VH-VL binders against q9nrl2r1430to1533. Designs and how they scored, part 326

Target 1, 104 residues: q9nrl2r1430to1533
Amino acid sequence: GGVHELSAFEQLVVELVRHDDSWPFLKLVSKIQVPDYYDIIKKPIALNIIREKVNKCEYKLASEFIDDIELMFSNCFEYNPRNTSEAKAGTRLQAFFHIQAQKL
Below, E stands for the ipSAE of ESMFold2; O stands for the ipSAE of OpenDDE; V2 stands for 0.75 times the mean of E and O plus 0.25 times the DockQ between their complexes.

## First folded at step 19 (VH-VL)

Design cc22 (framework fv_nezutatug; at its last look DockQ between E and O 0.84; V2 from the best seeds 0.75)
Fold by OpenDDE, look of step 19:
Structure cc22 (fold): chain C 104 residues (1-104), chain A 121 residues (1-121), chain B 107 residues (1-107)
Amino acid sequence: as target 1 above (104 residues)
Amino acid sequence: QVQLQESGPGLVKPSQTLSLTCTVSGGSIDYGYTWHWIRQHPGKGLEWIGSIYYSGRTDYNPSLKSLVTISADTSKNQFSLKLSSVTAADTAVYYCARGPYTSDNYYMDVWGQGTTVTVSS
Amino acid sequence: DIQMTQSPSSVSASVGDRVTITCKASQSISSYVAWYQQKPGKAPEPLIYAASYLYSGVPSRFSGSGSGTDFTLTISSLQPEDFATYYCQQANSFPLTFGQGTKLEIK
């Protein structure tokens, strides 16, 4: 490792994590706290996992990175009804992401 | 980049079932997103038929709900449209499309090229 | 269902002109409107999402505005490749619905 400028993916992940509405997405949902989550969501993902993939240079295309982020939001909206705090946070964060993703 | 391609018979007889398939490449249909069917009668505007989500859940246009079935085959990376009891009013160009999975902002950001279906005896 | 009333149905303009297309929703849909461009024999292509954000690759001469019930698509300086049919779409509630379209023709 060494000191280097953040890639576009790294920068965007940092911005997503720092966003006020990132709290539902920072880490995987706890099976203990939400026992039925993994019965419904078959491809779980979170920002810490995506960040790790970025750090390991696992994304070769912007589309791959975008797909994982969209999957993260899809999972949120699939599990959480529209009126929940999680869904509302997800809506705002996704809107932010869509704007930033246009620069990728 | 993701690409969508419609396929199926271009001619269907009245009262029969219209069957179309959308083949997705460059992305997986069970990896997030929302997948749509839209049609356009000759010289007319666009009509949303229905959608299927990566989870398999579906939403249909109420005007067509009793006649429409949308399904997905993840093994083939395809999703399909079936429209039963067709009439001349179902003659149209049929498009499949993809959009983000959202709570309240369902737009289509990738479209297939469309396939023409004519209902005629 | 939410109706999207688009105007005008057709408009003739010249290269370099400023063109404005309007879409009115039958009820408030916040900013959840998308705009599409369709050329003859081709599939629609996305222009704008969430009322005012350009889709990737769309020229900056395109812009969208509005919230609630009134929405506008503007082409600041018309180019030859912009002659097409444009559609608005409400993206907020099911069933998803489109405006009837605006055919932009060369004068």
Scores: ipSAE 0.890, ipTM 0.947, lowest interface PAE 0.5, mean pLDDT 96
Fold by ESMFold2, look of step 19:
Structure cc22 (fold): chain C 104 residues (1-104), chain A 121 residues (1-121), chain B 107 residues (1-107)
Amino acid sequence: as target 1 above (104 residues)
Amino acid sequence: QVQLQESGPGLVKPSQTLSLTCTVSGGSIDYGYTWHWIRQHPGKGLEWIGSIYYSGRTDYNPSLKSLVTISADTSKNQFSLKLSSVTAADTAVYYCARGPYTSDNYYMDVWGQGTTVTVSS
Amino acid sequence: DIQMTQSPSSVSASVGDRVTITCKASQSISSYVAWYQQKPGKAPEPLIYAASYLYSGVPSRFSGSGSGTDFTLTISSLQPEDFATYYCQQANSFPLTFGQGTKLEIK
């Protein structure tokens, strides 16, 4: 809640999008390119959707925003084996997020 | 803001099944975290019992694997521990905990208050 | 299983003192160590993850360092609320394992 938290959510999402390892997370996984993804991942989410939710003031608490970001990483680790470029990017971006999230 | 609370019987007889429930509030158990059971023996250190992922997958301490079951009930926002064939060695304070789902760095960022379980005749 | 050995088992100190607690892993765990503070009758509280990163709300007088097998937790200037038991945890692989604890007592 509040205007200060909304500004912090926006700034954090911008930092995540700008990070070199954001590429697997910018938009939802394509069903055409990855046909089985939506059979495995029940709650898909991506940075563009999270950013839209910030813009629409849908997050009332920092915990709600953090939960969506963590879900994004969890989906990556659940779907992708540990040695894939997607999982490695997720590991690095999640570590960056955990540092940045201490500012919330 | 997420809170975890353990519940269950404080006294269990040897050879019975210990059954504990962790109730989660301020967040959802199926939203992308990993959920843990840890116990602390009297005057001793902490022991990880096992974990359940948001997807329902589980990992157990090999020393307990044949005796332990962790399950989740998403409709009640709860996850549970069952430990069968208990002995006095299972007397401990039992904690539930949460951590981020990670690929290589498994830590607990939220803990319940703990519940004391005594195994006695 | 990876064993975690803490040293010392206890330490007596005064408010304002600098205290260092060490934790040694039985094999390399990279930087995957967490530290917890536990007060009597309470659950452990997270302090540090990945050897050196503070959780939100943890005072800056706490710091962590180390990699491989040798890790330290340092409190730069003790406050009255810091008298507690401290645990390290290897976070690298299952089964997750904890050190035996270090009790920090008032002198």
Scores: ipSAE 0.542, ipTM 0.877, lowest interface PAE 1.9, mean pLDDT 91
ESMFold2 (binder alone), look of step 19: mean pLDDT 91; pTM 0.939

Design cc23 (framework fv_nezutatug; at its last look DockQ between E and O 0.79; V2 from the best seeds 0.60)
Fold by OpenDDE, look of step 19:
Parts: sequence; C-alpha cells; structure tokens
Structure cc23 (fold): chain C 104 residues (1-104), chain A 121 residues (1-121), chain B 107 residues (1-107)
Amino acid sequence: as target 1 above (104 residues)
Amino acid sequence: QVQLQESGPGLVKPSQTLSLTCTVSGGSIDYGYTWHWIRQHPGKGLEWIGSIYYSGRTDYNPSLKSLVTISADTSKNQFSLKLSSVTAADTAVYYCARGPYTSDNWYMDVWGQGTTVTVSS
Amino acid sequence: DIQMTQSPSSVSASVGDRVTITCKASQSISSYVAWYQQKPGKAPEPLIYSASYLYSGVPSRFSGSGSGTDFTLTISSLQPEDFATYYCQQANSFPLTFGQGTKLEIK
C-alpha cells in the first residue's frame, strides 16, 4: 500500500480509461443487455480487469500486457461491425494505444 | 517474442492440394491478433491469400476463395493453409504472418521466414 | 479491389541520398497504409504502419506520410543496409493489396 509513482502499465491504463473513446471498454459487457455476447466472445476482458491485473503485478512482460489490451480490442471488432459506434471508438482508442505502446 | 515458422512439402504435383502449416512460438493464437497467409511468385510482388482469427473467422482473397481453406489449431499454436487444384501459377514462396486485430487497419508486423512451394509434374 | 500503384519500379541511389517512394491508391483509404522492406531471399519486414508510424526498431531515417490516396515513404539519408525492395500495402479493406514494389539499387 501507499502512494507511489505509477508504473508504465498503470499510467497507460489510466490514459486509456480517461480517453474519450474508452466507454465500450471500461467494464465487461452485460449479459443481460447483450444476451448473445458471450456466445461469440470466449475470452472477455475489459480495462477494469486489466487494471486489476496491473495492480496485482500479474504482468511480468510488456508483451503480456499488450496481449490483453489487443484481446480487448479484438473482442470489440469481432462482435461489432466496423460502422458501429463501438467499433469506431475502438479503432480510435486502439490507434492511440499503438502509439503509446511503442514507449513500453 | 513471437515467432512464426512455415512448414510443409516443397513440391506439389498439379491438380493436387498444397498444404502448409504455420507454427507460432512465443505467443498464442488465442490473443487479439489476425493471422495471415501471403505468397510471392518468383520475381513478383506480394499477394494476400487469406486471414484467420482466434474465433475461427476467416477472410479470403476472392481470386482464390473457392480454392483456399485456412484453419487453426489453437491447442498446437498452429494455423494452416490448404490450396486445392494447384497449377504452376501457384509456385511461390509462402509466408505466414501476424498483425493486429482491427476493423480497418490490417497490416503484418511479424512474418515467418517463408517456405518455397514448387508445383511441378 | 483497391489498386496500389507504386512508383518508381526501380531507383538507383548512393549512400547518403534522400530517397522517396510513392504509392497511389485507386480510392481513398484514409491513413491505412503499411510499408515493408524485403531483402533478397528474406521475408518482408515491417517499416511503417498507419501511413506515418514507425514500427518498433526501425531507424528514424525512415518516414512515411500521406492520407487519402497519395502516400510516400522517405529515407532521409540512405545507408548501405537500405538497398532492398520496398512494398506499400493498403490495410483498409479486403482483399488486402500490395504495391508492385520498388527496387532500390546502389548507383
């Protein structure tokens, strides 16, 4: 516990969450609201889950962290057609992530 | 770091089926990436064949769609290419590659070293 | 299909030269263009994605620009290891398509 400087992973997650296009990714999709989601998406993930993994130091390599973020976007693009608001938001957020990930 | 390696017969007779496998190491097909097959005829440019996703979804080049099947075995970290009824025009270096899973920006950021396939009687 | 017309097909240059390669798309593809470098007997290697972003590990002498239909790859100061064939690729829609390539040879 205590106040400490954010790691690169923590900082990037904060930036992703604060991004205007993060709204589809903040938490897991509701099965009630989207009944068929989990029939299609077999490895669900969201920024709150990734943040928790970061906080628990579960990522030993940057590649592991990147893989989960990419999975998050993959799920979005798998479920949502490219012309949807979710896919468009995901596209912009992914582009942002790809730029930031070069610094890891 | 993720690495890709193509494998399969280097010689195929006309009208037979070309079969190749891409083995992925240092990573998993079950992550948020797109997996591609690309080929290059001798002295020519690059031609996209098709792609597969961890969900099993596939996209194929329309020029080859009727002859191409791409599949994946995630338990072995492999994905495969089958091209039926081959001719001399299918002689090429075949590459497997990986890129991000996107809705509108499919590029290849990791490539295998390629494997030469010759179609000859 | 989206056609990628790459120019020139070949170019001779010397070490230290500034080299520019162009790709024109048959329709607008936003900024969804990738560039690759291929040396003889080797697989293509990524240089640039999304028109202007360098892939990790690529020297800063490489740069990309453009949007819509016109795209350029620039090598600000050519190095000996840069002599190779370069390809552009539109990444926006299927089928994915490549330019015909530019062979960069030593003068």
Scores: ipSAE 0.434, ipTM 0.865, lowest interface PAE 1.1, mean pLDDT 94
Fold by ESMFold2, look of step 19:
Structure cc23 (fold): chain C 104 residues (1-104), chain A 121 residues (1-121), chain B 107 residues (1-107)
Amino acid sequence: as target 1 above (104 residues)
Amino acid sequence: QVQLQESGPGLVKPSQTLSLTCTVSGGSIDYGYTWHWIRQHPGKGLEWIGSIYYSGRTDYNPSLKSLVTISADTSKNQFSLKLSSVTAADTAVYYCARGPYTSDNWYMDVWGQGTTVTVSS
Amino acid sequence: DIQMTQSPSSVSASVGDRVTITCKASQSISSYVAWYQQKPGKAPEPLIYSASYLYSGVPSRFSGSGSGTDFTLTISSLQPEDFATYYCQQANSFPLTFGQGTKLEIK
């Protein structure tokens, strides 16, 4: 990807990390604390991993970057019932992301 | 860019099963999106048929429940619609579409080109 | 089921006119409305999500507003390429439902 896109991806990841509702998404879910998570979620991902992929220039297209962010949210909604604090945080952060992603 | 392409027979006889396939390119159906089937009746507008999530879970329009099956084949990057016991009322243009997997806001950001299905003797 | 009622069913307007299309939900859907443009012989194309947010690449003459039950799509200065049918969609609850459409005809 182009230099403008890589800078935009980094900037967007920084905005997501800084958001108050980022706390469920900063790092991969702990298998010790949530033993059944990896039985249900087959493609785990988190903001620290996405940021590393940006740093390594692994995203060739904006759509690939957006797909990983959407996967992160969908894992949250698939695992967590709607009334949980994780799902509510995911709903708010995804809405924020959809606004910011229009700038890519 | 992700693209969706519908395929299937254009003519189906009454009481048969309508079978359509949506082929996804430029993206993967096992990533975190929701995949929809919508149809457009002549002069009546758009009707949501149902959806399949990346996980394989489904939601169907209650008006078509028990007649509709939506399934996915991850190895072919395809998802499919089967509508049983069709009548002339099922004549429509059928679209596949993609949207985010969400809790409360199911909008559709990519549409296929559509395929015309006629149900006639 | 949430019914979406669009008005008018059709409108004739000239290039440069302001055009407003309205959509009314049978119960509150917060801001969870999407708008689509469909040109003859083509698939619907996304214009707006969440009542007021434009997709990237949608001309700024398009705008959306509203919350609760009453929503509008406005074209501030009509262009020849805006000849199309426009649909609203409630995105809040299943079954997902669409308005009946508004056909915009350019004189």
Scores: ipSAE 0.633, ipTM 0.900, lowest interface PAE 1.5, mean pLDDT 92
ESMFold2 (binder alone), look of step 19: mean pLDDT 91; pTM 0.943

Design cc24 (framework fv_nezutatug; at its last look DockQ between E and O 0.85; V2 from the best seeds 0.00; counts 0 for: pae E 2.4 > 2)
Fold by ESMFold2, look of step 19:
Structure cc24 (fold): chain C 104 residues (1-104), chain A 121 residues (1-121), chain B 107 residues (1-107)
Amino acid sequence: as target 1 above (104 residues)
Amino acid sequence: QVQLQESGPGLVKPSQTLSLTCTVSGGSIDYGYSWHWIRQHPGKGLEWIGSIYYSGRTDYNPSLKSLVTISADTSKNQFSLKLSSVTAADTAVYYCARGPYTSDNYYMDVWGQGTTVTVSS
Amino acid sequence: DIQMTQSPSSVSASVGDRVTITCKASQSISSYVAWYQQKPGKAPEPLIYSASYLYSGVPSRFSGSGSGTDFTLTISSLQPEDFATYYCQQANSFPLTFGQGTKLEIK
């Protein structure tokens, strides 16, 4: 909703993008490089898409924004085995996000 | 804003199947969370029954083995518990809960109100 | 299965007292402990996650600490609304397991 919520969504997305563990989440997984990804992940999403939705004011509730971020992490954990670099990065970035999301 | 509400029969006869439904409002079960069933026996602590994820994948408590099935109906925004061959030991308050889908930190951030189920003849 | 041994099973205390509740895991669970408060006739309410992080709206008199196998929940100055049962939960691996609970009663 309000102006401070939109600023908070943008600030949080910027903090996620700047985090060292953001590298698996910056943009959608390439279908050419990872052909089976879209057979497994039915609702793909990434930080660049979420940031664009914030810029276009597409989130009307904080819960909608949080749901997209959680979907991004869930896709990572659904596709990647727990000991992979991607899943470990996801685990650390999600923990950071849970701390920051309390400010919403 | 997300709310969970359990529903189902309060009384079930031994050897029958207990069937409970959790209705989710203010959010979608088809979005990146884990959905849990937990029960609390009279005068005792909490027991995790199992989970279902937005993808349809499930995890179950080994103590309940093949007696439990958790399923989801995305068109109704509901997930359900079926527990077969119930006995008096299955008398409990049953909760549904939500948590973030994680790799190794499965805590629950939203709980339903709970529904009491009694198993007796 | 990871057993969570919670102690004490009950504690009597007065308003203003400091109360400490402990949980011991049967094997290391890193910092993946959650704490819940349950009042009579109501569902558990989330209190702490990841051993030490408070949920939004939880009063600052609540704190958590620990890693590995030994974890604590502390209430620094007990208030009337804090008389409840408290549960720890290991959140690290399946099956998820809870401590047996600590009932905090008025002395």
Scores: ipSAE 0.468, ipTM 0.869, lowest interface PAE 2.4, mean pLDDT 91
Fold by OpenDDE, look of step 19:
Structure cc24 (fold): chain C 104 residues (1-104), chain A 121 residues (1-121), chain B 107 residues (1-107)
Amino acid sequence: as target 1 above (104 residues)
Amino acid sequence: QVQLQESGPGLVKPSQTLSLTCTVSGGSIDYGYSWHWIRQHPGKGLEWIGSIYYSGRTDYNPSLKSLVTISADTSKNQFSLKLSSVTAADTAVYYCARGPYTSDNYYMDVWGQGTTVTVSS
Amino acid sequence: DIQMTQSPSSVSASVGDRVTITCKASQSISSYVAWYQQKPGKAPEPLIYSASYLYSGVPSRFSGSGSGTDFTLTISSLQPEDFATYYCQQANSFPLTFGQGTKLEIK
């Protein structure tokens, strides 16, 4: 490793993590706290996982990176009704992401 | 980049079932997103038919709900439309499309090229 | 159902003109409106999402505005390739619904 400028993906992940509405997405949902989550969500993902993939240079195309982020949001809206705090946070964060993603 | 392609018979007889398939390439239909069918009667505007989500959940236009079935085959990376008891009013160009999965903002950001279906005896 | 009333139904304009298309929703839909461009024999192409955000690759001469019930698509300086039919779509409630379209023709 060494000191280097953040890639566009790295920068965007940092911005997402620092966003006030990132709290539902920072790490995988706890099976203990949400026992039925993994019965419903078959492809779980979170920002810490995406960040790790970015750090390992696993994304070759912007579309691959975007797909993982969209999966993360999709999972949120699949599991959480519209009126939940998680869904509301997800809505705002996704809107932010969609704007930033246009620059990729 | 993701691409969508409609396929199916271009001619259907009245009272029969219209069957179309959307083949997705460059992305997986069980990897997030929402997937839609939209149609356009000749010289007319756009009509939303229904949607299927990566989980398999569906939403249908109430005006067509009793006649419409949307399904997905993840093994083929396809989703399909069936419209039963068709009439001349179902003659249209049929489009499949993709959009983000949201809670309250469903729009289509990738479209297939469309396929023409004519209902005629 | 939420009705989207689009106006005008058709408009003739010249290259370089400023063109404005309006869409009125039958009830408030916040900023959940998308705009599409369709050329003859082609599928609709997305222009704008969430009322005012341009898709990547869409020329900056296109802009969208509005919230609540009144929405506008503007082309600041019309180019030859912009002659097409435009559709608004409310994205907020099911069933999803489109405006009836605006055909932009060359004068």
Scores: ipSAE 0.910, ipTM 0.954, lowest interface PAE 0.5, mean pLDDT 96
ESMFold2 (binder alone), look of step 19: mean pLDDT 91; pTM 0.942

Design cc25 (framework fv_nezutatug; at its last fold request DockQ between E and O 0.83; V2 from the best seeds 0.79)
Fold by ESMFold2, look of step 19:
Structure cc25 (fold): chain C 104 residues (1-104), chain A 121 residues (1-121), chain B 107 residues (1-107)
Amino acid sequence: as target 1 above (104 residues)
Amino acid sequence: QVQLQESGPGLVKPSQTLSLTCTVSGGSIDYGYSWHWIRQHPGKGLEWIGSIYYSGRTDYNPSLKSLVTISADTSKNQFSLKLSSVTAADTAVYYCARGPYTSDNWYMDVWGQGTTVTVSS
Amino acid sequence: DIQMTQSPSSVSASVGDRVTITCKASQSISSYVAWYQQKPGKAPEPLIYAASYLYSGVPSRFSGSGSGTDFTLTISSLQPEDFATYYCQQANSFPLTFGQGTKLEIK
């Protein structure tokens, strides 16, 4: 909802995008480059989609916004083995997100 | 906001199967979280029983030696615990809980109220 | 399995006192410890994750520290509502395990 809450969601998404470990999460995984991804991940999501939802005021509650970001990370951990660059980036970005989300 | 509520029989006879259900409201069980069962023995501490993830994968406490099954029913937004061949040692308060799905930091951020289960003749 | 040992088992203290509770892991768990507060007849409530980060809404008189095997929870000035049992949890590897609890009682 209100102006203060929308500013907080927008600011958090900007901080996530700006973070060095955001690179696996900026846009949806390519079906051409990773053809089996959508066989495994049923609810794909990425930062560009979340940012668009914030801009369109589609989140009614902070919990809905948080749920989409957590889904983004859980898809990463479900698809990628722990030792991959993608999973390591996800681990660091999720830790950053958990700290920042306490401000919501 | 997400709320969790345990349900099931409060009294179970030895050798029977204990069945508990956790009903999730204010959120979806197949969203990107982990879902846990924890129990608390009388006058003792907490014991993690196992987890089920949004993807349907499970992890169990090895101490329960395949006596435990955790499953989910996404159409009812519920996940369930079955513990077979119960004894008096399984008397406890049983909690369901949620945490983030993660690689390295498995904490629980939402807990149910707990349900007391007594195993007795 | 990683054992978590809390000390002390109980503490008797007065409103306004500073209290420190310790938790020792049998193996290194980096900083992957959570702390919970439990009042009688109620579910545990989260206080701290990753050894030192407070959940939103947790009073600033609570703090956590430590890494490796040795962790502490500190309450800087006890309030009447802080009398409860406190549990640490190692959150790093399965099976997830909890300390045996520390009961904080009014003196």
Scores: ipSAE 0.659, ipTM 0.899, lowest interface PAE 1.4, mean pLDDT 92
Fold by OpenDDE, fold request of step 20:
Structure cc25 (fold): chain C 104 residues (1-104), chain A 121 residues (1-121), chain B 107 residues (1-107)
Amino acid sequence: as target 1 above (104 residues)
Amino acid sequence: QVQLQESGPGLVKPSQTLSLTCTVSGGSIDYGYSWHWIRQHPGKGLEWIGSIYYSGRTDYNPSLKSLVTISADTSKNQFSLKLSSVTAADTAVYYCARGPYTSDNWYMDVWGQGTTVTVSS
Amino acid sequence: DIQMTQSPSSVSASVGDRVTITCKASQSISSYVAWYQQKPGKAPEPLIYAASYLYSGVPSRFSGSGSGTDFTLTISSLQPEDFATYYCQQANSFPLTFGQGTKLEIK
């Protein structure tokens, strides 16, 4: 139970959360605010969920971690048209992620 | 690490339907991403055929749209290509590939090995 | 459709040479260009995405640049294993389209 440095996954999640364009991804989409979201998106995911999985050491391979992040972006672009603020934020955040993911 | 592998008959007669399957391992086709078919005529460049997304939505090359059907079987973790009414011009190496799901930047980051399809009488 | 005009069609160079391949898009596509390397009898392999970012494992002698309509792939010092055909691809709109390819031969 000693203090340890953040793993690469932990560090990247921190960076993603701290990014200015993370706001659409911090938590699951609200059914109240977006009533039809879960009719379209069948595998919802968000950074808080991914962070929890990282904390619980559920990712054994980098590919598993990357898959969840890419699912998160996929959901964003599947639901949100290109001209929305969410899609624009997602585009920038995904670009950032793709660069960082090359280091994993 | 995700891997893609094409499979199907290597020989098809003219006017018949070309059918190929891409089997995905190390990842799920219903778990985001975009999934693509690309072909390469002998000694020629690359031609995008179409794409399918984890929602089941598809995009097709307009030059082939009327003849192409791309579908997915999540139970088998496969997606397939059907090209009807083939001619000798459809002789090519056919690749399946994966790329990220984006809004405006569609590229392929993982490719299958490709499978050769010859259209001949 | 967006056309990608790639040049040259072929180039012969010696080990250690600087090699430049260009692609011109028929309309502006921001930085949404990918580059692939294809060796004989093999599938294309990704080199660069978003015009200038290298995939992990790609040697640093490879670089990509450009935005708008003009894009360049550069090999700063050609190595024997770089013999291949290279393709650019516009990634911005459907239908996705590729350049004609550049066959790089080593003297």
Scores: ipSAE 0.927, ipTM 0.960, lowest interface PAE 0.4, mean pLDDT 96
ESMFold2 (binder alone), look of step 19: mean pLDDT 93; pTM 0.952
OpenDDE, look of step 19: ipSAE 0.900; ipTM 0.951
ESMFold2, fold request of step 20: ipSAE 0.626, 0.624, 0.574; ipTM 0.894, 0.897, 0.888
ESMFold2 (binder alone), fold request of step 20: mean pLDDT 93, 91, 93; pTM 0.951, 0.941, 0.951
OpenDDE, fold request of step 20: ipSAE 0.927, 0.927; ipTM 0.960, 0.960

